VHH binders against Probable carboxypeptidase X1 (CPXM1). Designs and how they scored, part 9

Target 1, 162 residues: Probable carboxypeptidase X1 (CPXM1), of Homo sapiens (Human) (q96sm3r113to274)
Amino acid sequence: TGCPPLGLESLRVSDSRLEASSSQSFGLGPHRGRLNIQSGLEDGDLYDGAWCAEEQDADPWFQVDAGHPTRFSGVITQGRNSVWRYDWVTSYKVQFSNDSRTWWGSRNHSSGMDAVFPANSDPETPVLNLLPEPQVARFIRLLPQTWLQGGAPCLRAEILAC
Below, E stands for the ipSAE of ESMFold2; O stands for the ipSAE of OpenDDE; V2 stands for 0.75 times the mean of E and O plus 0.25 times the DockQ between their complexes.

## First folded at step 4 (VHH)

Design p27 (from e8 with S27F; framework vhh_enristomig; at its last look DockQ between E and O 0.02; V2 from the best seeds 0.00; counts 0 for: pae E 7.1 > 2, grease 28.2 > 24.2, placed apart)
Fold by OpenDDE, look of step 5:
Structure p27 (fold): chain B 162 residues (1-162), chain A 122 residues (1-122)
Amino acid sequence: as target 1 above (162 residues)
Amino acid sequence: EVQLLESGGGEVQPGGSLRLSCAASGFTFSSYAISWYRQAPGKQREWVSTIYSGGKTNYAESVKGRFTISRDNAKNTLYLQMSSLRAEDTAVYYCARHGYTLSSGWYAYDYWGQGTLVTVKP
């Protein structure tokens, strides 16, 4: 049995609890990194359908503040919804923190190394990854490692937590 | 390396037709919006048409109903079918890839082809 969504898609998690290392624009900010969020129908719309890190960002991350210690069990990722571009993350790492200063990674049991999670291969299909071991923390970060060739690290997400 | 290469330009009479091609390489072509621009002698470069990643299209008012933009993702090629050509359509035609989003929310093109000349002359 899995944990329920934290509430990125349902907007239970407020915008103020979403942060990122960088954003290409306000319309591609962390508040747009919500699962199944949609871009505007017209070209030139300010608000697009993902969080997108700046291309110059060498270490991009997307952060969710659960507000209190929470047991994270999984992550759902999705690509960018946009009329202009198809961007999606193809792999990412996950980190946890209780104070947003000290971070530890989700690690594989077998190797002891930080786990690299496979992500998306198209802009719309959600991809679920369960954490090798559920982690109790206040903050969770998704750290894109690879993404579509020639593209940018863009994603929509939901977090599973009990 | 991202490359765009236009072809198909030439001389045509008013009322004639011409099809331009833009061969793309070095990136996932199907994932990008691509546009046609043109620059007439002594004038500024102007937008002609865009085909978006999802296949939607848009046209400048001056070419609407006469030009058709399309793409073949399997061939990494952009097309511009021009019909009912007019003297004012004379220009160098460029293809451009949608590149990045500015902090202002505006979109910019990051790669351009070398252009192909279209001359509409009686």
Scores: ipSAE 0.326, ipTM 0.693, lowest interface PAE 1.3, mean pLDDT 93
Fold by ESMFold2-Fast, scan of step 4:
Structure p27 (fold): chain B 162 residues (1-162), chain A 122 residues (1-122)
Amino acid sequence: as target 1 above (162 residues)
Amino acid sequence: EVQLLESGGGEVQPGGSLRLSCAASGFTFSSYAISWYRQAPGKQREWVSTIYSGGKTNYAESVKGRFTISRDNAKNTLYLQMSSLRAEDTAVYYCARHGYTLSSGWYAYDYWGQGTLVTVKP
C-alpha cells in the first residue's frame, strides 16, 4: 500500500520543518530541497533548485520533520535544477528518529546492513525508492552516499507518508 | 485516460533539423512538468529536456544549445525543436509527465505509445 506525498512539493511541510547538515548558501538551503522546485530565472537570482551540502561536509544529511509520528513508506528524489551546472546524488541511505537525537537506519533484510538506495542519473527525472519496511517516526533523514563525479551532493525530494 | 502521443520523427542528414510533437490528453496539461527522453538501440533511456508549468526549461549537456523544448497549453502539446543533428542523436524519442497520481500509487513518468524514431544518417 503506498502512502501519499507528505508535502514538500505542495509546501504543506513548511520551510521550518526542513533542515540539513550544511548548505553551500542560503539559496541552496534545505528549503530549496523540494521536489520540482526550480532555479531562479532573473538577473540577481542567487538561488538554485536544490539543497546542496557545502564542499567540506563529510557527512551530509537532509532532514524532514513530519511534526508527529508518521508512517514513512517511500522517498522520491531529483537532482539539481540549474542553468549553471549539473549535480545529483547517485545513492543515499535513510534514517529515522522520534527525537532528532537518536537515529535508526532503514535496513536491507537480506544482508541486515543499512539499505543503500540507488538514486538519480540526471537532474530532472524523479526516482522513487520504496522503503523495504515502512517505519513510524517523527523525523526522516536522507544521507547522500555518492554523487556525480566532480559535482556536489545536491537533491530535491518528496516523502511518501501516512 | 491519461495519454501522451509522440510524432514528428523521421530521417535527416547530419546538421539537419526536426520538430517533434507530443499530444497530451486526459489530464490538466498546464499543471505538469513534461520531459523528453530518448533511447538508442541497446542503451538505457536517457533524459533530454524538461519544461515546467511556468515555462522554466532544462537540457541534458549533450543537447544544450541545439535543442529547444516548448509547450502550447491551449493545444495540450509539447514540442522539441532539434537542430544541428548528429549521428548520436539517433534514437526513439518519448515524452513523459512528472507527478504523483493517488489512484495509480506511483510517482514516476507516464509513457504512452511507442515514441517517435529519429534517424540521423548521411
Scores: ipSAE 0.681, ipTM 0.849, lowest interface PAE 1.2, mean pLDDT 87
Fold by ESMFold2, look of step 5:
Structure p27 (fold): chain B 162 residues (1-162), chain A 122 residues (1-122)
Amino acid sequence: as target 1 above (162 residues)
Amino acid sequence: EVQLLESGGGEVQPGGSLRLSCAASGFTFSSYAISWYRQAPGKQREWVSTIYSGGKTNYAESVKGRFTISRDNAKNTLYLQMSSLRAEDTAVYYCARHGYTLSSGWYAYDYWGQGTLVTVKP
């Protein structure tokens, strides 16, 4: 009954449409931030199981270019897929843009402040957050706010959009 | 209809072993990631282990090195081999095909069995 997946998991959204504020390595870049992606043959920098921002990145974000105005309705997140490491985002905000330069946030209706979405508590369980109000925009960003203590902001995602 | 049926639970001594099974029907078993979760008395369900359609596995830190997840796609069956069991492993164990849950605690898609009880004697 809801909007379908935009296509991060299915690869309908190409790697060139994914951007991030930073990444710890090529193997933890935004092209790895796709729901259900798994670590590669050589775990580490080349083929790891999530997008992970640099530890020193004070304002991490993961961005998807839908390519055209799109009605975004929800976000699904997972933690990092790894046999050696545990990392996951525990809360995030969402922003939208039409030009990737000026951004507005998803708002909490009751407070008028930017909504903060509770996210993951383990590496694998997918967690869906419906947006309080669907937004029409071309670009969507996930902005990690908190993550597993002692770790880094890492996620895999899918976007629901009509 | 999607059905998952757990079995193999029981009472064991600390340090003992059990093998849990999950018989699956109503879907193409080989195409899905399948997970084990557990729920101890008074606690929320927690993830234990996942096996993906390609055979790659992942484990919660608390069970790594003691539990082994496997699948037999010809028999549509998921397994959890548990060894070196501890009192903390006492829980109802569930197999689940991955669905989505709402962060608010509401369930969106859940394909779960009824669970099988594992009791590790104090």
Scores: ipSAE 0.041, ipTM 0.484, lowest interface PAE 7.1, mean pLDDT 85
ESMFold2 (binder alone), look of step 5: mean pLDDT 81; pTM 0.807

Design p28 (framework vhh_enristomig)
Fold by ESMFold2-Fast, scan of step 4:
Structure p28 (fold): chain B 162 residues (1-162), chain A 122 residues (1-122)
Amino acid sequence: as target 1 above (162 residues)
Amino acid sequence: EVQLLESGGGEVQPGGSLRLSCAASGFTFSSYAISWYRQAPGKQREWVSTIYSGGKTNYAESVKGRFTISRDNAKNTLYLQMSSLRAEDTAVYYCARHGSTLSSGWYAFDYWGQGTLVTVKP
């Protein structure tokens, strides 16, 4: 009775539709930011189970191109799947765009300020955040606001859309 | 429709071992990552371990090296082998499925079993 998953987990959304402000390495790039993706999928490559921003990135974002105007209704996030370390985003904001250049934020309808969504507290548990007002747009961005102390902003995601 | 049924809990002494089972039905078990969670009285629910469809595993720091998660896809059953048990491991243990699609195409999260109690006696 809600919008179905857009297709990050199912690979319905291709890697070319995923972008990020930065990534620590190719193996932690935006194409790795898919819900339930796991580390170690490619032998000989340093792949891990998440997108992770560069340590120096002061304004990290993870972006999905739905390809056409789409009604975004929710966001699901997980932390990093790794045998080496723990990293997860603890809060984030959401932005939308029709042209990838002009952005508007999801807002708290009571305060009128940008909505800040509480996110993960462990690497594996999916956390669903329903948007206060579903938005019609082509692009959606997740903007990590806080993350595990001593860690990096890393996430896996799925988008609920119709 | 989706059901998860835990068993194997009980009382055990510190340093002891226990094996928990979770019987799954109503979905293609082999295609999903399944996790163990626990909740001690007066505490929030915490993640313990996950096993992915491909067999890869991950563990909470507090149980790493002491607990082993495994699955038997032929029996649609998840296991948690617990060793070197401590008083702080006392909790109700739940198995849970993460990230799923209902038949209507809508995502459903955190399908939980009823839980099984593990008590580590000092």
Scores: ipSAE 0.006, ipTM 0.382, lowest interface PAE 10.1, mean pLDDT 85

Design p29 (framework vhh_enristomig)
Fold by ESMFold2-Fast, scan of step 4:
Structure p29 (fold): chain B 162 residues (1-162), chain A 122 residues (1-122)
Amino acid sequence: as target 1 above (162 residues)
Amino acid sequence: EVQLLESGGGEVQPGGSLRLSCAASGFTFSSYAISWYRQAPGKQREWVSTIYSGGKTNYAESVKGRFTISRDNAKNTLYLQMSSLRAEDTAVYYCARHGSTKSSGSYAFDYWGQGTLVTVKP
């Protein structure tokens, strides 16, 4: 049985529960990494439709605090919604924690190595990845591994959890 | 000089169809993704559809299955075929050229046309 959306898109998960390793600007902060969030369209709009890590961030991550032990079963991602440029994550890893300090990764059963999930190939089409083994934890992190050549790691996400 | 010029708007009845065109000049049309946006009176602009240089297309959920975006690179023209039109489709429709890079966090939209009005008659 699948788990429903945790609530990034619906705003059930508040901005204070979203964190990231870095952000290019406030308008590309973790609070902008919500599935289906949209870009501003005019010169005065200082935000875009994604979280984007800084270029110098060698180990980017996007983090969700579910607030209590939660069964994480899947991840949905999109690229950056923007009229100005293209950016999307093409692969990522997933990590979990109960205290935001000690992390363990989602693993591939066959190899025993960290699972690497293929992600987006355009800014808008959602890509669902079901975790090989659902994990019970309070925190979940998405760790971009590769992204559009010449672009930045940017994403919008939803988490499937119960 | 980059220019985008929309045409084809007009008044239609609910359930009707219209085809919008956007004539592009001043740049290599085939190298850019081009989008349709719309703005209803008193509301912000919303994205409708995008076609990429390779021919891939995306649609807003509200228009998926009713609208079809296409391009003719030989004519430097973008199209939006609209069917099953509804009152909520009433808006000024704009075509927009997506910029390939904005790197500083300072935002400026890329080139936009002047728009063409579509009115779905009550």
Scores: ipSAE 0.000, ipTM 0.123, lowest interface PAE 14.3, mean pLDDT 83

Design p30 (from p1 with S100Y G101T S102G Y103S; framework vhh_enristomig)
Fold by ESMFold2-Fast, scan of step 4:
Structure p30 (fold): chain B 162 residues (1-162), chain A 118 residues (1-118)
Amino acid sequence: as target 1 above (162 residues)
Amino acid sequence: EVQLLESGGGEVQPGGSLRLSCAASGFTFSSYAISWYRQAPGKQREWVSTIYSGGKTNYAESVKGRFTISRDNAKNTLYLQMSSLRAEDTAVYYCARHGYTGSAYDYWGQGTLVTVKP
């Protein structure tokens, strides 16, 4: 898509700019939803390599605040990095906002319906989805639609933006 | 409903072998790390072995080289192959599912008794 990574993986985007509808625990909060983040390595570590919504969250979302109007062009996702269990999002939608209150969705080029992006099928392999039409906005949300059966929606992400 | 059911316990002589099974239901078995624990009469509960979602395994030093943990994701079943059994292996054996933080267990089975006696 030509735009570089926004900075979830590099930590250029601070933890305070990441938000989510819910989290199973502190160790699976939105600050853990960064591309290539790894599970804790010590016994008793209370953090894993992903953001995970609560199982009962009917409308899960993962949000990034770019801090200013930004051209969003693509999304990269991975599943949960863990030695304990597997979880990954298998499809998601994308929404944008300038004020975090009024949202509009990414649309499919041909149908005009909300775009549903096929996502991951394993915990580690990054999957890139280019947005059909890049959008200028301050906020971007990923909205898991389906995920590994019997689990919760979990992901790691990077945003391509300029 | 999440359920773990152990089976395969019984009486065996020292040096013998037993295979324990843990049948899982109510969750995506392949996504979870599962452990075997045991509790001998009058003793504290002891960790025996763990198999992780990716197939990696860990063993307590007391059983290393004698016990083998494995899983059949198609059958939603966990196994513990026990060989060269000793009197000190006498215990109730439990399977346990790891919770969402990895270090805590959220579901336990009812246990199966293994008795090693001459």
Scores: ipSAE 0.000, ipTM 0.208, lowest interface PAE 11.2, mean pLDDT 86

Design p31 (from p1 with S100Y G101S Y103G A104T Y105F; framework vhh_enristomig)
Fold by ESMFold2-Fast, scan of step 4:
Structure p31 (fold): chain B 162 residues (1-162), chain A 118 residues (1-118)
Amino acid sequence: as target 1 above (162 residues)
Amino acid sequence: EVQLLESGGGEVQPGGSLRLSCAASGFTFSSYAISWYRQAPGKQREWVSTIYSGGKTNYAESVKGRFTISRDNAKNTLYLQMSSLRAEDTAVYYCARHGYSSGTFDYWGQGTLVTVKP
């Protein structure tokens, strides 16, 4: 059993509640980091299907504001949906906050160290990671640790929460 | 060197047809999305159509149903078949290769002029 989707895919979570450490372009901004979002053109500009950090960003993060204290239980990720590029995150860490300023990490129960979640190996297949211990917080961050060699950290996500 | 070279422009009467070509060299053509843009005298560049590496196509509203984009990966050539041409279609037409970041273009052709006489 677990919590239902928070609402990145359904748009229940508005664009204003999504932030990131950086983005390669507006069309690859945090508002594009929604599960199952597709690449396309809008107003003559190419919008692709993912959030992608700038290539120079050494400490990338993707952030969701749930708006109130929320029980986070899991994370679903996909790679970049694109008809011309391959990019996906292969592992990430998760952090939580009540004020978006002080953060604590999801931890591996046996080691007590930060949990590192294995993520994607292709652009489209969703990968679910259940958190070892669900956490109550307002904000959740995904912190890419590794990604496709020669590519950039790009992802689409959904959060399981109640 | 990466090059894009447009051809096929010319003068045509309203209601006529033209086929533009864009010859690509210096890169793996089949791996890239390529777009057609146009620029009318005294105006900014306007997107016309895109064909993606997977074969998906998209069109500006002003040209839907009249223009068809296609590619021949064996010949490294992009095409734009234009029909039912209007005076408003008068412009220099450019092909552009999509860059690494979404919404960017790293190489442009020099353009080919299409003139539709009223």
Scores: ipSAE 0.000, ipTM 0.141, lowest interface PAE 12.9, mean pLDDT 85

Design p32 (from p1 with S100W G101S Y103G A104T Y105F; framework vhh_enristomig)
Fold by ESMFold2-Fast, scan of step 4:
Structure p32 (fold): chain B 162 residues (1-162), chain A 118 residues (1-118)
Amino acid sequence: as target 1 above (162 residues)
Amino acid sequence: EVQLLESGGGEVQPGGSLRLSCAASGFTFSSYAISWYRQAPGKQREWVSTIYSGGKTNYAESVKGRFTISRDNAKNTLYLQMSSLRAEDTAVYYCARHGWSSGTFDYWGQGTLVTVKP
């Protein structure tokens, strides 16, 4: 029940295990979607504190490969850490896979419909969502459903897993 | 004292070109990285391009191959050469000086409007 962080924030999960449907730039790629990562500038490359999907991406997703079957129990999200603009996801769905090809969604236990998790309302405050039913899978995806009006789907995340 | 002033915006047809300028004053221009940002109607501000004091450049994917950022340190001026303009490039364009801390900006210009109309 009380599963610990998988390791996005701690870097236990390597950059190669993070993937996304699209990114606005390298500095807003999936490797930047780690909880508490900060806006910065390193080695002449501009980078910001979030993963952000491209404006034209109709079905954005952020993916984590746990490397082996893992019990996913919760998701923590933040908005974009930036000195330039505000962006945050306001709701998302969660999907799981064992092969990164066939996906099944987290569901509301009572209705059997896809669970829609309310997410962030500011850039910095972490919001925890416990999954209604923990799932055993290798891969987990977060699928932004809504985000700040006039903004982009951007997030930082941590996964609770054992 | 420190100021950034954009110019060169205007109306242009799709496929056209414009060159934006940002005139800097009140500081040692050559010592700073400077970025171009834009804000389209009803959208949030987005990063377009950065040029560092050493001359390295970075571009947003949406403008790579179409826009070229450059600087003239003798004239304290930043440029953005825009080609193959599209309707989605319609925005107010701003230049911003990088601050002391990584990823921060301490001065912004007032912007110059670029409108791509068929």
Scores: ipSAE 0.000, ipTM 0.091, lowest interface PAE 17.3, mean pLDDT 85

Design p33 (framework vhh_enristomig)
Fold by ESMFold2-Fast, scan of step 4:
Structure p33 (fold): chain B 162 residues (1-162), chain A 119 residues (1-119)
Amino acid sequence: as target 1 above (162 residues)
Amino acid sequence: EVQLLESGGGEVQPGGSLRLSCAASGFTFSSYAISWYRQAPGKQREWVSTIYSGGKTNYAESVKGRFTISRDNAKNTLYLQMSSLRAEDTAVYYCARHGFTKGSAFDYWGQGTLVTVKP
């Protein structure tokens, strides 16, 4: 119908194109921030189902490099898939860049202020947010604004783009 | 308190090399993406390179192939190995903890270290 998934879930977007401001551990790094990824244990390494920012990160962000100018139209998020605890982002902002140096935010169509997207309320249910104004850029960042009380900012994501 | 302290700057001849260091404290260094920026006399700050928590690196086109960013998580230290230095590389070099985007109030910078490429 709309723009197709960019490829976080399908692995079309490689791990080298996913970055974050911080990570709690390797097993909660940006490569784990893929829609529908599951918690697990492989060869003695703990891998959980989310990217999670370090707890003291006051300005967390999750970044996708599309590799070339790309029209971003929407974002899908989930919380952390884990058998051990609950964590999910409850709201986030979106920013774009062509050079990873100069960033601009998604704006609310009515107010002209930064758009704040309501996100998850449980670990598994995907929440789709269509961007008010699709943007052409190489990079997209998700910036958690609020998250579960007593938890950490954790998410799994997919980007809709064409 | 988050603190970043750069060192290693100095005067060098064109074609020479320098290694810059940035000592970090007040946060879990291994968890963060850290960048080098520079500011030439009379110019705006320019991004140079970033190293992410997983060890991946990115470079500005102007320094690609000449500069190498690296980190030592055990020492909480970031490095910038600069080779084939040019007069245009003359600048104060800053390290910065990532988390900063346009409009963010939480951006941490060091005091800078001066690099002068002298003919």
Scores: ipSAE 0.000, ipTM 0.283, lowest interface PAE 11.8, mean pLDDT 85

Design p4 (from p1 with S100T G101S S102G Y105F; framework vhh_enristomig)
Fold by ESMFold2-Fast, scan of step 4:
Structure p4 (fold): chain B 162 residues (1-162), chain A 118 residues (1-118)
Amino acid sequence: as target 1 above (162 residues)
Amino acid sequence: EVQLLESGGGEVQPGGSLRLSCAASGFTFSSYAISWYRQAPGKQREWVSTIYSGGKTNYAESVKGRFTISRDNAKNTLYLQMSSLRAEDTAVYYCARHGTSGYAFDYWGQGTLVTVKP
């Protein structure tokens, strides 16, 4: 059963609890990976509406620290909000941790292999994926597996948790 | 009371090195992402580098390979090791703590001046 949003969109989850494997620029850092965030300008720097990994990042991940043990039940993703280009993740895996060092993956019930969630096909439409089995952990990671051909792994997200 | 205090600035020759420090107090340092910014006279602030609570780092393209950001959570201190310094690195360097605004910071230090002179 669905849990409410954790607070990426509402800013209840602070910028300091969002991390990523890499970022193309500060304006595309993990603090920009919030559902419905829009492209903008601050201190003379452009802040686009997404987190985007570096092109050379072979194993990109976007991480949320819930701050305490939390029941994760679902993930909502969008692509990049930009006036210059299209980028969106088309599939991802999910991992969990209690200490940010030891990770375990969300698994498919039938195969026992890591679950691969189909994600976005445009920059704006939110796509909800309910986890096959809700997991209790402090940290959750989204690991882009595929993305728009010719683009980069970029996303905005919200986590459903209680 | 949240405080960020920068130190280590000074004058250095082109090609030289400096290490900047940012001493943090009044919050759980290990839980926050912290960034270095710089501002040259007459210019806007420019992001330099970020280190996240888990230890991951990001760098502006202009400093990649030359600067290294690091943290010592036991000492509540952030560092910026600067090497191969250039005239264009001349600026006041600021330490900033990440907040909840999506693209803003909630606390800034007072800055430390780095001057690269021939």
Scores: ipSAE 0.027, ipTM 0.445, lowest interface PAE 5.6, mean pLDDT 87

Design p41 (framework vhh_8h5u_2)
Fold by ESMFold2-Fast, scan of step 4:
Structure p41 (fold): chain B 162 residues (1-162), chain A 120 residues (1-120)
Amino acid sequence: as target 1 above (162 residues)
Amino acid sequence: EVQVVESGGGLVQPGGSLRLSCAASGFTFSSGSYAMGWYRQAPGNQHERVAIIYSGGKTNYPDSVKGRFTISRDNAKNTGYLQMNSLKSEDTAVYYCARHGSGSYAFDYWGQGTQVTVSS
């Protein structure tokens, strides 16, 4: 099957290697977008279990810097872990880069169009998407396309890479 | 432009009280899920958080100030406060307020600091 986890859940990938287009608050920043992270771990109400983009962010993205050329083979996502609110991404696209400036998308090799991956339907169940064609790059971005109606684009993720 | 500006620092004797203010401009606390924190740094010490108030109103303090310091926020005045009671010589430091806000390219916004000196 795929490559092993890159290390978002294990903390092998440091907070400094996670970036996003926007965040609703510090406690919903990219460092909170780690698979299986939980709400309520901090003594405060801003630390919830997800990265969430700002409401006005028209082109949200969540980015991982692998630090070196890396073979990306899959993505695992969850929704927001929260004691009082539901948010999850229902579809996303994936992009890659070697310099964080020039990006190319994961494509469906049958159609040649950008691959759109169906994602979550609840906050907790992990959904694995294997990339149609594994890509070698330093950076990977997840680009939410749709999310829960009335909610926000929020996710937790792990990357499968070698 | 987003700014936070501290005021209310000064010289006080041990056991005295001070109230610090943090005036916000360029944003409103009520418009987002913003946390506001108070931090201090004394010569030779690391930067230390002494209080935080989260968007829902919950607060947190380290043991060194718990029971003596109270953080609050007035959304109508767009101003945060730190009430400091029973001041000790070890509370001498430059005090900074910060907004912890949204936006991946938006920085957490820090004030320039206000000096608090506790001395007899």
Scores: ipSAE 0.000, ipTM 0.133, lowest interface PAE 13.7, mean pLDDT 82

Design p42 (framework vhh_8h5u_2)
Fold by ESMFold2-Fast, scan of step 4:
Structure p42 (fold): chain B 162 residues (1-162), chain A 124 residues (1-124)
Amino acid sequence: as target 1 above (162 residues)
Amino acid sequence: EVQVVESGGGLVQPGGSLRLSCAASGFTFSSGSYAMGWYRQAPGNQHERVAIIYSGGKTNYPDSVKGRFTISRDNAKNTGYLQMNSLKSEDTAVYYCARHGYTLSSGWYAYDYWGQGTQVTVSS
């Protein structure tokens, strides 16, 4: 809600604080998973506008290290910015950790199970999901659950935190 | 069947110019969200991208050719081009064109199609 962006879009969060379970290529690595990033940012490399997991990655995740305990309140996602591919995540789960080894999920009130957030339906329109309960943790992960049929799990993100 | 075919390679002296063509058949660039790229391989090296043009017209070049090479495409002729100026001996390689992208009718990933390559030799 009222919490400001953590700093993926602004580059306040450095590339070294972004990690992922896998990447299709360096140009689709976690450092490319920043809200509003555009394809072809650097000459000489085949960069595109998203982080994308490898096709064989059965349990993809995108991770942000806030560097210290931080109150996470929301997540904004977009699909892949590209002129030759359509890819976007259609639902995801969120997990938190203080040590990057022990993880706990954002929970649904009625089921007590991990919350599943509906995400994107096109490559560009940002979708905001407020966490049901803001969580204090150092690390946050987004775990794609479903994505465009025939595509790959690709996203751009911003985290709302205070 | 979908094909891209290169032409225009040859022997040229340092400082010279060549224009490579990439003729597309079995599809049209206007029928999908297609990018066209130029790649090269010299003996002992891996493939290197030297230019790309996206469906919206945005282009990218590595520093090694930026300012000397220009990529373009003509949708009416269904042909892509690489204009190479101020050629150097280190530009000697086999040059390949490739199509990347999606079809408009399905939104599905379209397979990349690569040409057979055309030899460019820069030497006196």
Scores: ipSAE 0.000, ipTM 0.131, lowest interface PAE 13.6, mean pLDDT 83

